# Designs tried in a protein design chat: VH-VL binders against Riboflavin kinase. Part 30

Target 1, 134 residues: Riboflavin kinase, of Devosia riboflavina (a0a087m355)
Amino acid sequence: MGIRLSGCVIHGDKRGRKLGFPTANLSIAPGVELPPDGVYSCIVWLPGQTTHHGATASVGNNPTFDDVKERRVEIYIHDFDGTLYGHELNICLLTRLRDMRRFSGLDDLTGQTERDVAQSRAMLAHHALTGLLP
Short names: E, the ipSAE of ESMFold2; O, the ipSAE of ESMFold2 at other seeds; V2, 0.75 times the mean of E and O plus 0.25 times the DockQ between their complexes.

## First folded at step 20 (VH-VL; framework fv_roledumab)

Design P5 (from K2 with heavy chain S107H I110S; at its last look DockQ between E and O 0.74; V2 from the best seeds 0.00; counts 0 for: pae O 6.2 > 2)
Fold by ESMFold2 at other seeds, look of step 20:
Structure P5 (fold): chain C 134 residues (1-134), chain A 121 residues (1-121), chain B 107 residues (1-107)
Amino acid sequence: as target 1 above (134 residues)
Amino acid sequence: QVQLVESGGGVVQPGRSLRLSCTASGFTFSDYGMHWVRQAPAKGLEWVAIISWDGDDKWYADSVKGRFTFSRDNSQDTLYLQLNSLRPEDTAVYYCARTGIYWSDYHFDSWGQGTMVTVSS
Amino acid sequence: AIRMTQSPSSFSASTGDRVTITCRASQDISKYVAWYQQKSGKAPKFLIYYASTLQSGVPSRFSGSGSGTDFTLTINSLQSEDFATYYCQQYDTWPLTFGQGTRVEIT
């Protein structure tokens, strides 16, 4: 079914908090093969849980302060606002919703994020996801 | 319209210091990460430093690390670059530049006119 | 640091010409390339990001292409205001780095 990934939750530049969509930012090892950059509907398993949550993920580059390139997966977990920093998450990327794009300002980014989340929720509501395990 | 205005450049001897400023207008300054980029006379462009939107995170090019300090005052819409222990190779026009909104958008969408720093004995 | 190598160093052209400028990265940088125009004595002007996407207000005669290590900026039907130096820039990996520039000159 989708593409299975795991990664450690790291701090980012706190953009999700500013948008009202607090996100978990996952550091994915550079040797891991990733799908094309873009925005995805996905599911996530929180630490210690076998049930999943719906989510919306952004896959892209994360230019860091060293020579090692890290790919970042930025995840908004639907209906969750807790803190997961330092924990490892398991995710499954399902449907690619759109390409990455540049935004003309914070309102543009917020509006697009709202549309992405709505589309992700709609996609997840139309799929049978029972029996999936982390 | 977005405007960035640098100041504080001048002619100084090696080993001396300068403080550059960049005043921003026409956008919500505290939403944006900011950069300094320099250009030596008749040469290409060199990235110097970045500061996050809230000022909490900073990164410097190796050529200036330990000598330059980047800061911002979001209440005054102003950037500062403290240039210490200046060397002749620091001679350049210094531009402040605005980055894109999102974490993957590290390109420079707005630039100031630059301020000239000359380090000469 | 990622080396960005532009070709050619300079290019003589006339109004109406098609101009191509290439930029090669020393490693795979996906599509994380921007292009800038700089006129003599002025700050750079942002043209293109993500290898091929034009910034708002940039004339459609400008286009970009490429992925991985090889990238191209094309100017179709060169105009008098297009005589300038052009720079590519990668934003895949810190530190951010620029090509050495390509000067487009009037014949």
Scores: ipSAE 0.078, ipTM 0.716, lowest interface PAE 6.2, mean pLDDT 84
Fold by ESMFold2, look of step 20:
Structure P5 (fold): chain C 134 residues (1-134), chain A 121 residues (1-121), chain B 107 residues (1-107)
Amino acid sequence: as target 1 above (134 residues)
Amino acid sequence: QVQLVESGGGVVQPGRSLRLSCTASGFTFSDYGMHWVRQAPAKGLEWVAIISWDGDDKWYADSVKGRFTFSRDNSQDTLYLQLNSLRPEDTAVYYCARTGIYWSDYHFDSWGQGTMVTVSS
Amino acid sequence: AIRMTQSPSSFSASTGDRVTITCRASQDISKYVAWYQQKSGKAPKFLIYYASTLQSGVPSRFSGSGSGTDFTLTINSLQSEDFATYYCQQYDTWPLTFGQGTRVEIT
């Protein structure tokens, strides 16, 4: 079920906390094939846990670091307000909600993020994900 | 409505310094990452540097790394580029440019008019 | 760094012509390409992002296409204000890089 990925949490641009959606930026090893760019409903396992959390993920480019071959996935973990910097996460991308898009400003980005999260929560609430493991 | 205005260019000898400024108006400056891009006379465009919206993160092209310093003052809607140890190959028009608001969209949606830096002996 | 190669380096054309400019990346950059127009003595003007999406206010005669390594900018009916130099730019991979430019000149 879904597309499984793992990677190390790295620094993001810190804007997510300002928008009310703190995100984890996940560095995906070179050679791992990613699904089409876009926004996904997903689930995530925190380090050492076998139970999952709902999440919303953006899959795209990230031209901000010297090791430019790596791909990054930006993940908002629903109902989680902590940091996992330096830790490994396991995720499963489930439903592609939309293509990546450009935003006309921070309010536009915030509004779209709110809609994405609402869609992700709704999708996850209608699926039986009990017992799914890393 | 977005407006970016560069200043501080001039003619200097190799090894000298200049400080470029870019004043922004018509948008919420502190929401945007910003870039410098340069164009040597009768040549193409070269990306120079980026600064994050809050000024905490900065990255430079290899050709200027260690010599140029990018900063911003969000209270005055102004960018600065300190050009140290200037070389003849730094001769160019320097543009400040606004990036896309989202982390995956580092394209330049607004540009200033540019300021000319000439480095010659 | 990713090399962006434009062709042709220049193109002579008349008002009303269809103009096609290509841009080739040295590696797969998905659709992370932007296009710019630059008139003599002026700053570049943003036209297209994500290979094919027109910026607001850009005339519909402009279009972009491509994915992976090969990209095109097309002007379907060249107007007098379109004589300029055009640049592609990738934003998939650090550092950000531009093509060398394509001059669209009057016949």
Scores: ipSAE 0.226, ipTM 0.769, lowest interface PAE 4.8, mean pLDDT 85
ESMFold2 (binder alone), look of step 20: mean pLDDT 91; pTM 0.925

Design P6 (from K2 with heavy chain D57E I101L I110S; at its last look DockQ between E and O 0.87; V2 from the best seeds 0.00; counts 0 for: pae E 4.8 > 2)
Fold by ESMFold2 at other seeds, look of step 20:
Structure P6 (fold): chain C 134 residues (1-134), chain A 121 residues (1-121), chain B 107 residues (1-107)
Amino acid sequence: as target 1 above (134 residues)
Amino acid sequence: QVQLVESGGGVVQPGRSLRLSCTASGFTFSDYGMHWVRQAPAKGLEWVAIISWDGDEKWYADSVKGRFTFSRDNSQDTLYLQLNSLRPEDTAVYYCARTGLYWSDYSFDSWGQGTMVTVSS
Amino acid sequence: AIRMTQSPSSFSASTGDRVTITCRASQDISKYVAWYQQKSGKAPKFLIYYASTLQSGVPSRFSGSGSGTDFTLTINSLQSEDFATYYCQQYDTWPLTFGQGTRVEIT
C-alpha cells in the first residue's frame, strides 16, 4: 500500500513559509517510478526519527535546462516548522486527493492548500483506524 | 483585468542593441513568474526567457543565452529584456507573458500585444 | 528539445463544423500541454491547460484531450470568431516548445 520514495531536499520557490505552509522539495531522479502527478496524502520520516509525520504532497514536473526529465515532490509536513535542506527525506505517498491545477492568486492557492491538508489529515486518520497505514 | 503592455521595439542593424519593457496591471505582479516569447514574421512561437516572481532566478533559450538579459522591477510592476548583439534571426514580435502561479504550471495565461523588433542589414 | 508536431497544417471549414487538431510530442510529456488561439495581428489567447482543462471564460465548444504523446483540440460547432491559428505547447521539460500551428480557415 503506498509508494515509497526518498530524495534530497532542495529549495523551492521560497513562498511557502510566508503562506503558512513551509514545504520541503525533493528532486526525484528520472529512473524512479512515480504514481500519476497530483496531490497526495502521505507520511514522512524525518531524519533520525523512527516515527512518522502526516504530510500532504504534490507530485509534478521538474523542468531542467539540461533537458533531463525529472519529477518534483513538494511536501508540507503537518505540524513541522524546521529546515531539512541537504538532508535525505523518506516518504510514502498514499491516497491521491486531486489533479494538479492552476491558481488565480495566492488566496486561491492558500485556500486549496488548507482544503488539501484537511483532506490529508482525514485520510491519514482513516488509514490509521483501519490498519492500512504502512 | 490583467494587462501587459510591451514597448521598446524598433528597426536596428545587426550587432546593435535594444531594451524592451513590459508594464503590468490588474494583478499582483510580484506573485508571478514571467516569460518572454517571440514570433518571427509568419512563423510560430518560440520561448525566449523566464524570470521568477522575485527576480532571483532567470533562464534563457539557447538561441539568446549570453546576449539577452531579463530583469524585473517589482516596485514598478515592470519587466525588462535587454537585447544585445542582435542578429537578423532575432527579428520577431516579442511578447511578455504571465506564467502559472504554481511551480508546476509553465503555461502562458496572459499575453501582451507584443512589440516588433526588426534586425536588418 | 521536445518536438511538438501539429496536424493538419490548415483546415478549411464552415460555421457549425466540428474541427479536430492533433499535436504529437516527440516523447512522453504526461498532460503538460496547453493550447492557444491566435488571430491575425493579435496576441495568442490561452484556451486549455493540462491537456484538457478549459481556462475560465473559454466557450464550452472547445475541448482538449490526450496524455503521453498524443493530444487533440476539438471545436464543436465552429463559430465565425473561431477562425484563427491554433498552437499546442508543452511545459513538461525545458526548453518550452510550441507546435508549428494549425490555421482554421473559412470555406
Scores: ipSAE 0.485, ipTM 0.844, lowest interface PAE 2.8, mean pLDDT 87
Fold by ESMFold2, look of step 20:
Structure P6 (fold): chain C 134 residues (1-134), chain A 121 residues (1-121), chain B 107 residues (1-107)
Amino acid sequence: as target 1 above (134 residues)
Amino acid sequence: QVQLVESGGGVVQPGRSLRLSCTASGFTFSDYGMHWVRQAPAKGLEWVAIISWDGDEKWYADSVKGRFTFSRDNSQDTLYLQLNSLRPEDTAVYYCARTGLYWSDYSFDSWGQGTMVTVSS
Amino acid sequence: AIRMTQSPSSFSASTGDRVTITCRASQDISKYVAWYQQKSGKAPKFLIYYASTLQSGVPSRFSGSGSGTDFTLTINSLQSEDFATYYCQQYDTWPLTFGQGTRVEIT
C-alpha cells in the first residue's frame, strides 16, 4: 500500500521557513530504490514515537559536490514546527499527487505548495476513513 | 522581461585579475540562485559557479576553485565574479544565468549576452 | 563528473525535415536534462527541461523525451530559424555538465 523509507535529516533550503512550510530534508542512502520523482501524500514517525503525523513529500534529486550522488526527500510534516536535523525519520509514501515542475516565481511556488498540502491532507483523511493507513 | 547584462571582460596577461559584473532586471533578483557559465572560443559550455539566492552559499567548478570568487548585492540586483590568477585556459565568453526556484531545478532559463575574457601572453 | 555525449556532432537538413538529436549520460540521471539552442554569436536559448517539458514560448515542433541515460530532442518540420547548435545539459549531479553540441546545418 505504501513505500517505506528512512533517512537522516540534513541541511536544506532556508527558504522553507520564509514561505511558512518548514521542511525536513532526508538523505536517502545510495542504492535505495526510490519511487518516481514527484509530490506525495505521506505519513511520518518522529524519532522514538509509535504514532504518526501526516505529511507532504517531494521526491527528487539534489546535486552534491563530494562525488556521491544522494537522492533526497523533502518533507513537510503537517502541524509540526520543530527541527529534527541529524535525526533519522521513518516515512511511508502513499499517494503520488503530481510530477515535479518548474515555477515562474515565488508566489507560484508558494501557491503550489499550499495546494499540495491541501491535497495531501485530503488523501490522508480518505485513507484514515477507509482504514488503509499502515 | 528577464534581462541579464554582463560587463567587465577584457584582454589581460596570465596571472592578472578581472572583475565581472552582471546586472539583473525584470524579475525579483533576490529570490533566485544565480550562475556563471563560460564558453571558450568555438567550444562547448562549461559551468563555472553558483551562488544561492541570499548569497550565503557558493560552489565552484574545480577548474576555478580557489581563484574565482562569486558574490551578489541584492540591493543593487548585481552579481560579481572576481577572476584571480587568470590562465590562458580561462579565455572564454562568460555568461551569467538564472536557474529555477526549486531546489531540484538547476536548468538555465535565462542568459545574458556574455562578456569576453581573453588571457594572452 | 557526468559526461554527456551528443550524437551526431553535426547534421545536415532541409527546411521541413524531422531532426533527431540524442544525448547519452554516463550514468542514470533520471529526467534531469535540459536542452538549449545557440546561434552563432548569441547566448543559449532555453528550450526544454525535465527531459520533455517545453519552456513557455518554445514552438510545439520541438519535443524532448527520455529518462535514465538516453535522451532525445526532436524538431518536427524544421524551420529556417532552427539552424543552430543544440546542447543538452544534466542537472542531476554536480558539477553541472553539457553535451559537446550538435550543429544542425542547412543542406
Scores: ipSAE 0.272, ipTM 0.774, lowest interface PAE 4.8, mean pLDDT 85
ESMFold2 (binder alone), look of step 20: mean pLDDT 92; pTM 0.937

## First folded at step 21 (VH-VL; framework fv_roledumab)

Design Q1 (from P2 with light chain T93V; at its last look DockQ between E and O 0.89; V2 from the best seeds 0.00; counts 0 for: pae O 2.7 > 2, SAP .497 > .496)
Fold by ESMFold2, look of step 21:
Structure Q1 (fold): chain C 134 residues (1-134), chain A 121 residues (1-121), chain B 107 residues (1-107)
Amino acid sequence: as target 1 above (134 residues)
Amino acid sequence: QVQLVESGGGVVQPGRSLRLSCTASGFTFSDYGMHWVRQAPAKGLEWVAIISWDGDDKWYADSVKGRFTFSRDNSQDTLYLQLNSLRPEDTAVYYCARTGIYWSDYSFDSWGQGTMVTVSS
Amino acid sequence: AIRMTQSPSSFSASTGDRVTITCRASQDISKYVAWYQQKSGKAPKFLIYYASTLQSGVPSRFSGSGSGTDFTLTINSLQSEDFATYYCQQYDVWPITFGQGTRVEIT
């Protein structure tokens, strides 16, 4: 169910923590099939764990100077405030919540992120995710 | 109201330097990444450089890399572009431009009116 | 770098005309396209982002469409203030690149 991805957590835009939504940026191997860009409800397995956490993910462009099209996956793990830099995560993207959009400022971004997280939590509460493994 | 005002353009001989500045108002300057984009007379637009919101990361077009240096002073809401070793092909109107606030959006929603740099005799 | 090719390079039109400008990318860039209007002696004006989303305050006669490699800016019922040069821009891949421009001239 959903689209399975894995990747190593790398640094991205460092403003997520200041906005109250610390995010993990995943380095995704070139050529991996991804769903359309946008914001998704998802689940994540932390290193070495078989139980999952709910999450909200953004899939978008990842500009490079070598003319290779790459995608960025940025994840906010619900109810988790640790750091995972350098660790490998396994995730499953579930429901697409919306397209990427432009924001008029940090308050606009924060408000949208709050709505996305609320929508992700609601959708995850409706899913039977029993027995899913990394 | 977002406002960007460039200054520091002029006529200069090849091999010389200029320092451009861009003063921002009407928005929280330190929240935004910023760009320089140039336009040669009667020509199209060419991206020149980007600087991150905090000034820690900078990238340049190949045509200017090693000669131009981008910086910002968030306490004065000001951008600087140091133009060294100027060449005739650097002749252009130089615009500062504001990028989108989110990491996926590198479109330019606000532009200054530009400052003209002429590199010639 | 990604080449953005606009068509046509210029054309003449009258007020009230429906104008279509195309932009083709040299590779798939998803929806990461913006459009700008530039009048002589002025800075570019932001019109459209993410291929089809109008910037706040842009008249509804402007629209954008496309995904992948082929993108279109449409002006329904051209107005006198719309005679200008139009540029597309991609922002999927560094470096950021622009089309060469399409000049819309008054007949």
Scores: ipSAE 0.532, ipTM 0.858, lowest interface PAE 2.6, mean pLDDT 88
Fold by ESMFold2 at other seeds, look of step 21:
Structure Q1 (fold): chain C 134 residues (1-134), chain A 121 residues (1-121), chain B 107 residues (1-107)
Amino acid sequence: as target 1 above (134 residues)
Amino acid sequence: QVQLVESGGGVVQPGRSLRLSCTASGFTFSDYGMHWVRQAPAKGLEWVAIISWDGDDKWYADSVKGRFTFSRDNSQDTLYLQLNSLRPEDTAVYYCARTGIYWSDYSFDSWGQGTMVTVSS
Amino acid sequence: AIRMTQSPSSFSASTGDRVTITCRASQDISKYVAWYQQKSGKAPKFLIYYASTLQSGVPSRFSGSGSGTDFTLTINSLQSEDFATYYCQQYDVWPITFGQGTRVEIT
């Protein structure tokens, strides 16, 4: 699913770096059309850049206290270790890899994340992505 | 086996305070966000508050914001809820509950047996 | 806040019956619904999450379905331990809200 969107990077739960998968969390404004929740292969454009990076994204709910429905996109940018808090990111969600699921603990989450990243890399490597722009 | 045990409930007059505690066992407490949920005898279940796994972030239902304070001590696997300026509408059984470990899952997979708070003049 | 309306409020049934409980949300909440069982004097017990996924250890006679605004909990062959009150819960939008409950009573 080649769905283009953008959002501002917010803080997540601060555990991604400890688990070996630092993530950027995007808060997606209400009313933006999004694909079904789940895990996706995707590409991202970092601030001020026109070249893209491979990534793995989780799309899900982002509850609010003002009765406004928000969505969240949690993104692990492959082979990237920089900081993006407060920046706008542009992304394109590509192939849906799986549904959202519940985890029995951090080891379960980490193992699934490793599998998701491997699947995302494989999908991106087998798609000859042209010079896609933001 | 996951266990959550609440304590600190009682009967108090309006305007008074109570401090509730919840002691956890059977899981890695510091990995999980935690909630308080209450249930009044004539009313249904009502979410009260959430605290992040490290205790740094807290959110409250509008009905209790400014009066209740949520905290945790990860070294003692214990949650605390300070109930100030209590009102008759706060009368309920108070449950601590464990949320899902992933940011998208705010369902409650484990509940304590509750502690009763009665606010009566 | 999102209102979760359960139907019916109570239901009389016998062991072996198929029981269906509905929950309607005041707006689209995708699949972010959980179901709980509560027996008198006890805490709620987690049954189902993401509308249709059974929690580990929950008997297969329980099932959930729905997406959007309309959700159901089904007990295929009611057992004596299933007489309880059932609650739906949404977790798509803060504040988290629950249905008012459906009491399943023995005939």
Scores: ipSAE 0.518, ipTM 0.855, lowest interface PAE 2.7, mean pLDDT 87
ESMFold2 (binder alone), look of step 21: mean pLDDT 91; pTM 0.922

Design Q2 (from P2 with heavy chain S107A; at its last look DockQ between E and O 0.04; V2 from the best seeds 0.00; counts 0 for: pae O 15.9 > 2, placed apart)
Fold by ESMFold2, look of step 21:
Structure Q2 (fold): chain C 134 residues (1-134), chain A 121 residues (1-121), chain B 107 residues (1-107)
Amino acid sequence: as target 1 above (134 residues)
Amino acid sequence: QVQLVESGGGVVQPGRSLRLSCTASGFTFSDYGMHWVRQAPAKGLEWVAIISWDGDDKWYADSVKGRFTFSRDNSQDTLYLQLNSLRPEDTAVYYCARTGIYWSDYAFDSWGQGTMVTVSS
Amino acid sequence: AIRMTQSPSSFSASTGDRVTITCRASQDISKYVAWYQQKSGKAPKFLIYYASTLQSGVPSRFSGSGSGTDFTLTINSLQSEDFATYYCQQYDTWPITFGQGTRVEIT
C-alpha cells in the first residue's frame, strides 16, 4: 500500500550532490494530496522503464527566496547516477522512516543521510519479501 | 561556451597572503558548485576546495584548511580564494573548475587557464 | 582519502600503437572515475566520466573501462597530438582525488 505520485524533475537545491547523495526535485501538480512531511522509503519508475529502482524521498516544505514554504518531493534514487532533468518520474511512497529535521553541519547531514538510505534499503527488502511492493 | 578566467597570482614571500579571482561566463553561474584545483611545478593535480552554488557550504583539502577561504559573488559571476599564511608548498598553478549539476557529473568539465602562485624567499 | 595509483608513470609509444593506461583505487569506487588529458603548459582537458562515457567532442579512439578498483584508459591508434600526461580522478568519496599522472611520450 503506497501513495503514487508523478512529477517532472526540475532544478533542485543541489545540496545532495555536494554530499554524494544527488537528489532530484519533483514538480508536483497543483492539488495533489501529499502524505505527512517526512523521509520515506519508496519505489521509482524511470522514463520508459517498466522495472523500478529503490529510492529514499523527503516530503516537506522548502523555503523559497522570500521565506514562503512550498511542499516538495525530493528523491534520491538508489544505485542510479544518470541525469533526469526534464524527465517525468513515477514514484510510490511506502514507509515513513522519520520526521524532517535540521542539521548542525555537513557531517551531521551526511551521517543522517547514510542512515536514511540504509534504513530505506532495509525496508524495501522487507517489502519485497512480503510481496507488498507494487 | 563556458569560460573561466583566473587572476591574482604572483610571487610572494612565505607567510604572506594573496587573493585569487575567477570570473565565469557562458553558463548560469549560480546553478553550479565551483572548485579550485592546483598543480605544483612538474607535479600532479590536487583538489583544493569546493563551494556550493549559493556559497553557504564550503569544503577544503586538509593541506589548506584554516589558511584558505573560498567565497563567491553570484551577482558578479566571480569566485574568490583568499590564500593566507602561504608556504613554499603552496607554489602551484591554481585552476578554477566546474563540475556538473548532478553527482553523475562530478568530473571537472571546464577549467580556467590557471594563475601561477609562487611562494619563495 | 582514496588513493588513485596510475601505471605506468611514463612510457614511449609510436603513432598507430594501442596505448593502455591503468588506474587503481584504494577501495571500491564503483564507476565514479573520470579521465583527463593535459598537454604541457595547458589546463587539463576532460575526456571520460563514469569510467566509460566519452565526453562530447573527444575523438572515438579514446575509450575507458572498469568498475570497482581497476580502471583503464585506452587510446586506439595513437596520434601525434595524443602526446600528453593523462590523469584519472575519482568522485565516489570526498575529498576528490587524482592519480599521479601517466606521461605518454610519442616516439
Scores: ipSAE 0.007, ipTM 0.540, lowest interface PAE 11.1, mean pLDDT 79
Fold by ESMFold2 at other seeds, look of step 21:
Structure Q2 (fold): chain C 134 residues (1-134), chain A 121 residues (1-121), chain B 107 residues (1-107)
Amino acid sequence: as target 1 above (134 residues)
Amino acid sequence: QVQLVESGGGVVQPGRSLRLSCTASGFTFSDYGMHWVRQAPAKGLEWVAIISWDGDDKWYADSVKGRFTFSRDNSQDTLYLQLNSLRPEDTAVYYCARTGIYWSDYAFDSWGQGTMVTVSS
Amino acid sequence: AIRMTQSPSSFSASTGDRVTITCRASQDISKYVAWYQQKSGKAPKFLIYYASTLQSGVPSRFSGSGSGTDFTLTINSLQSEDFATYYCQQYDTWPITFGQGTRVEIT
């Protein structure tokens, strides 16, 4: 399977909610090796559950506004709109969909994000994910 | 110039195995997901398999799942497709193909010339 | 899986003709359609992606259109090198699927 990561949801820049894709920013423990920067299809397990949700993740410095110098993991959980601040998430990064890129504005970012989520859903629908556990 | 060259095709009996390879040049191979697509004689195109850019994630068409194994060696810019338990319906030209980027993601922007696999008694 | 249905299955035409090929998806796929040209004995050639964007080096006589479920490839003034089989492909939803092909033949 893909690359397993765990981390605590931390306060992010909240721009995803304005763009229609609310995201969780994940604090990764020191010493955990991150995969190459990029956008990934992934799955997540919510706190206290063994069933998973589909998700779309970005790994690395977000090139849109460069608000954070350190690498980060930003997760959009498909079909989920709850808040998990301060809680631990388990994720599995599956397919790298593209490199990180800079955007010319919000319309450009929104269009790319919609494509990323659509591609992530397509990849996840193809996977045989039965029996995967945190 | 992007170039993909397949090899390893041949004529085999049902139940036998073959290993196909695809050598890439003219682009940064390790940045791209790669596919195999096949075409039976005088028929249409059928997607077979995808492998992620680093080789860690692989997916297969239902028709080949459990029999075919896709791998890559990024140090040699080479793809491999192991074809096990071959059946007559696997007879086809096998193409390796590169995924596009951005708006053409998972379209096939570059194709090899193909290698012919014939499975018959 | 998403079925991609091309029509017609073949098309007889002369040089200079306008040729139109239709591809219908079994569900809404937005604009995630690509088109390929395949000449006999050759690998497919990438023509169009995202329904209407021409790949670099493709002649401007080729155009694509459509969104949702209905897509069209048009060749405005058919040239002798355009006699080939054309395939549509969706890349919205897994698994990736192709149309059955449309053969464009000389009269």
Scores: ipSAE 0.006, ipTM 0.512, lowest interface PAE 15.9, mean pLDDT 80
ESMFold2 (binder alone), look of step 21: mean pLDDT 91; pTM 0.920

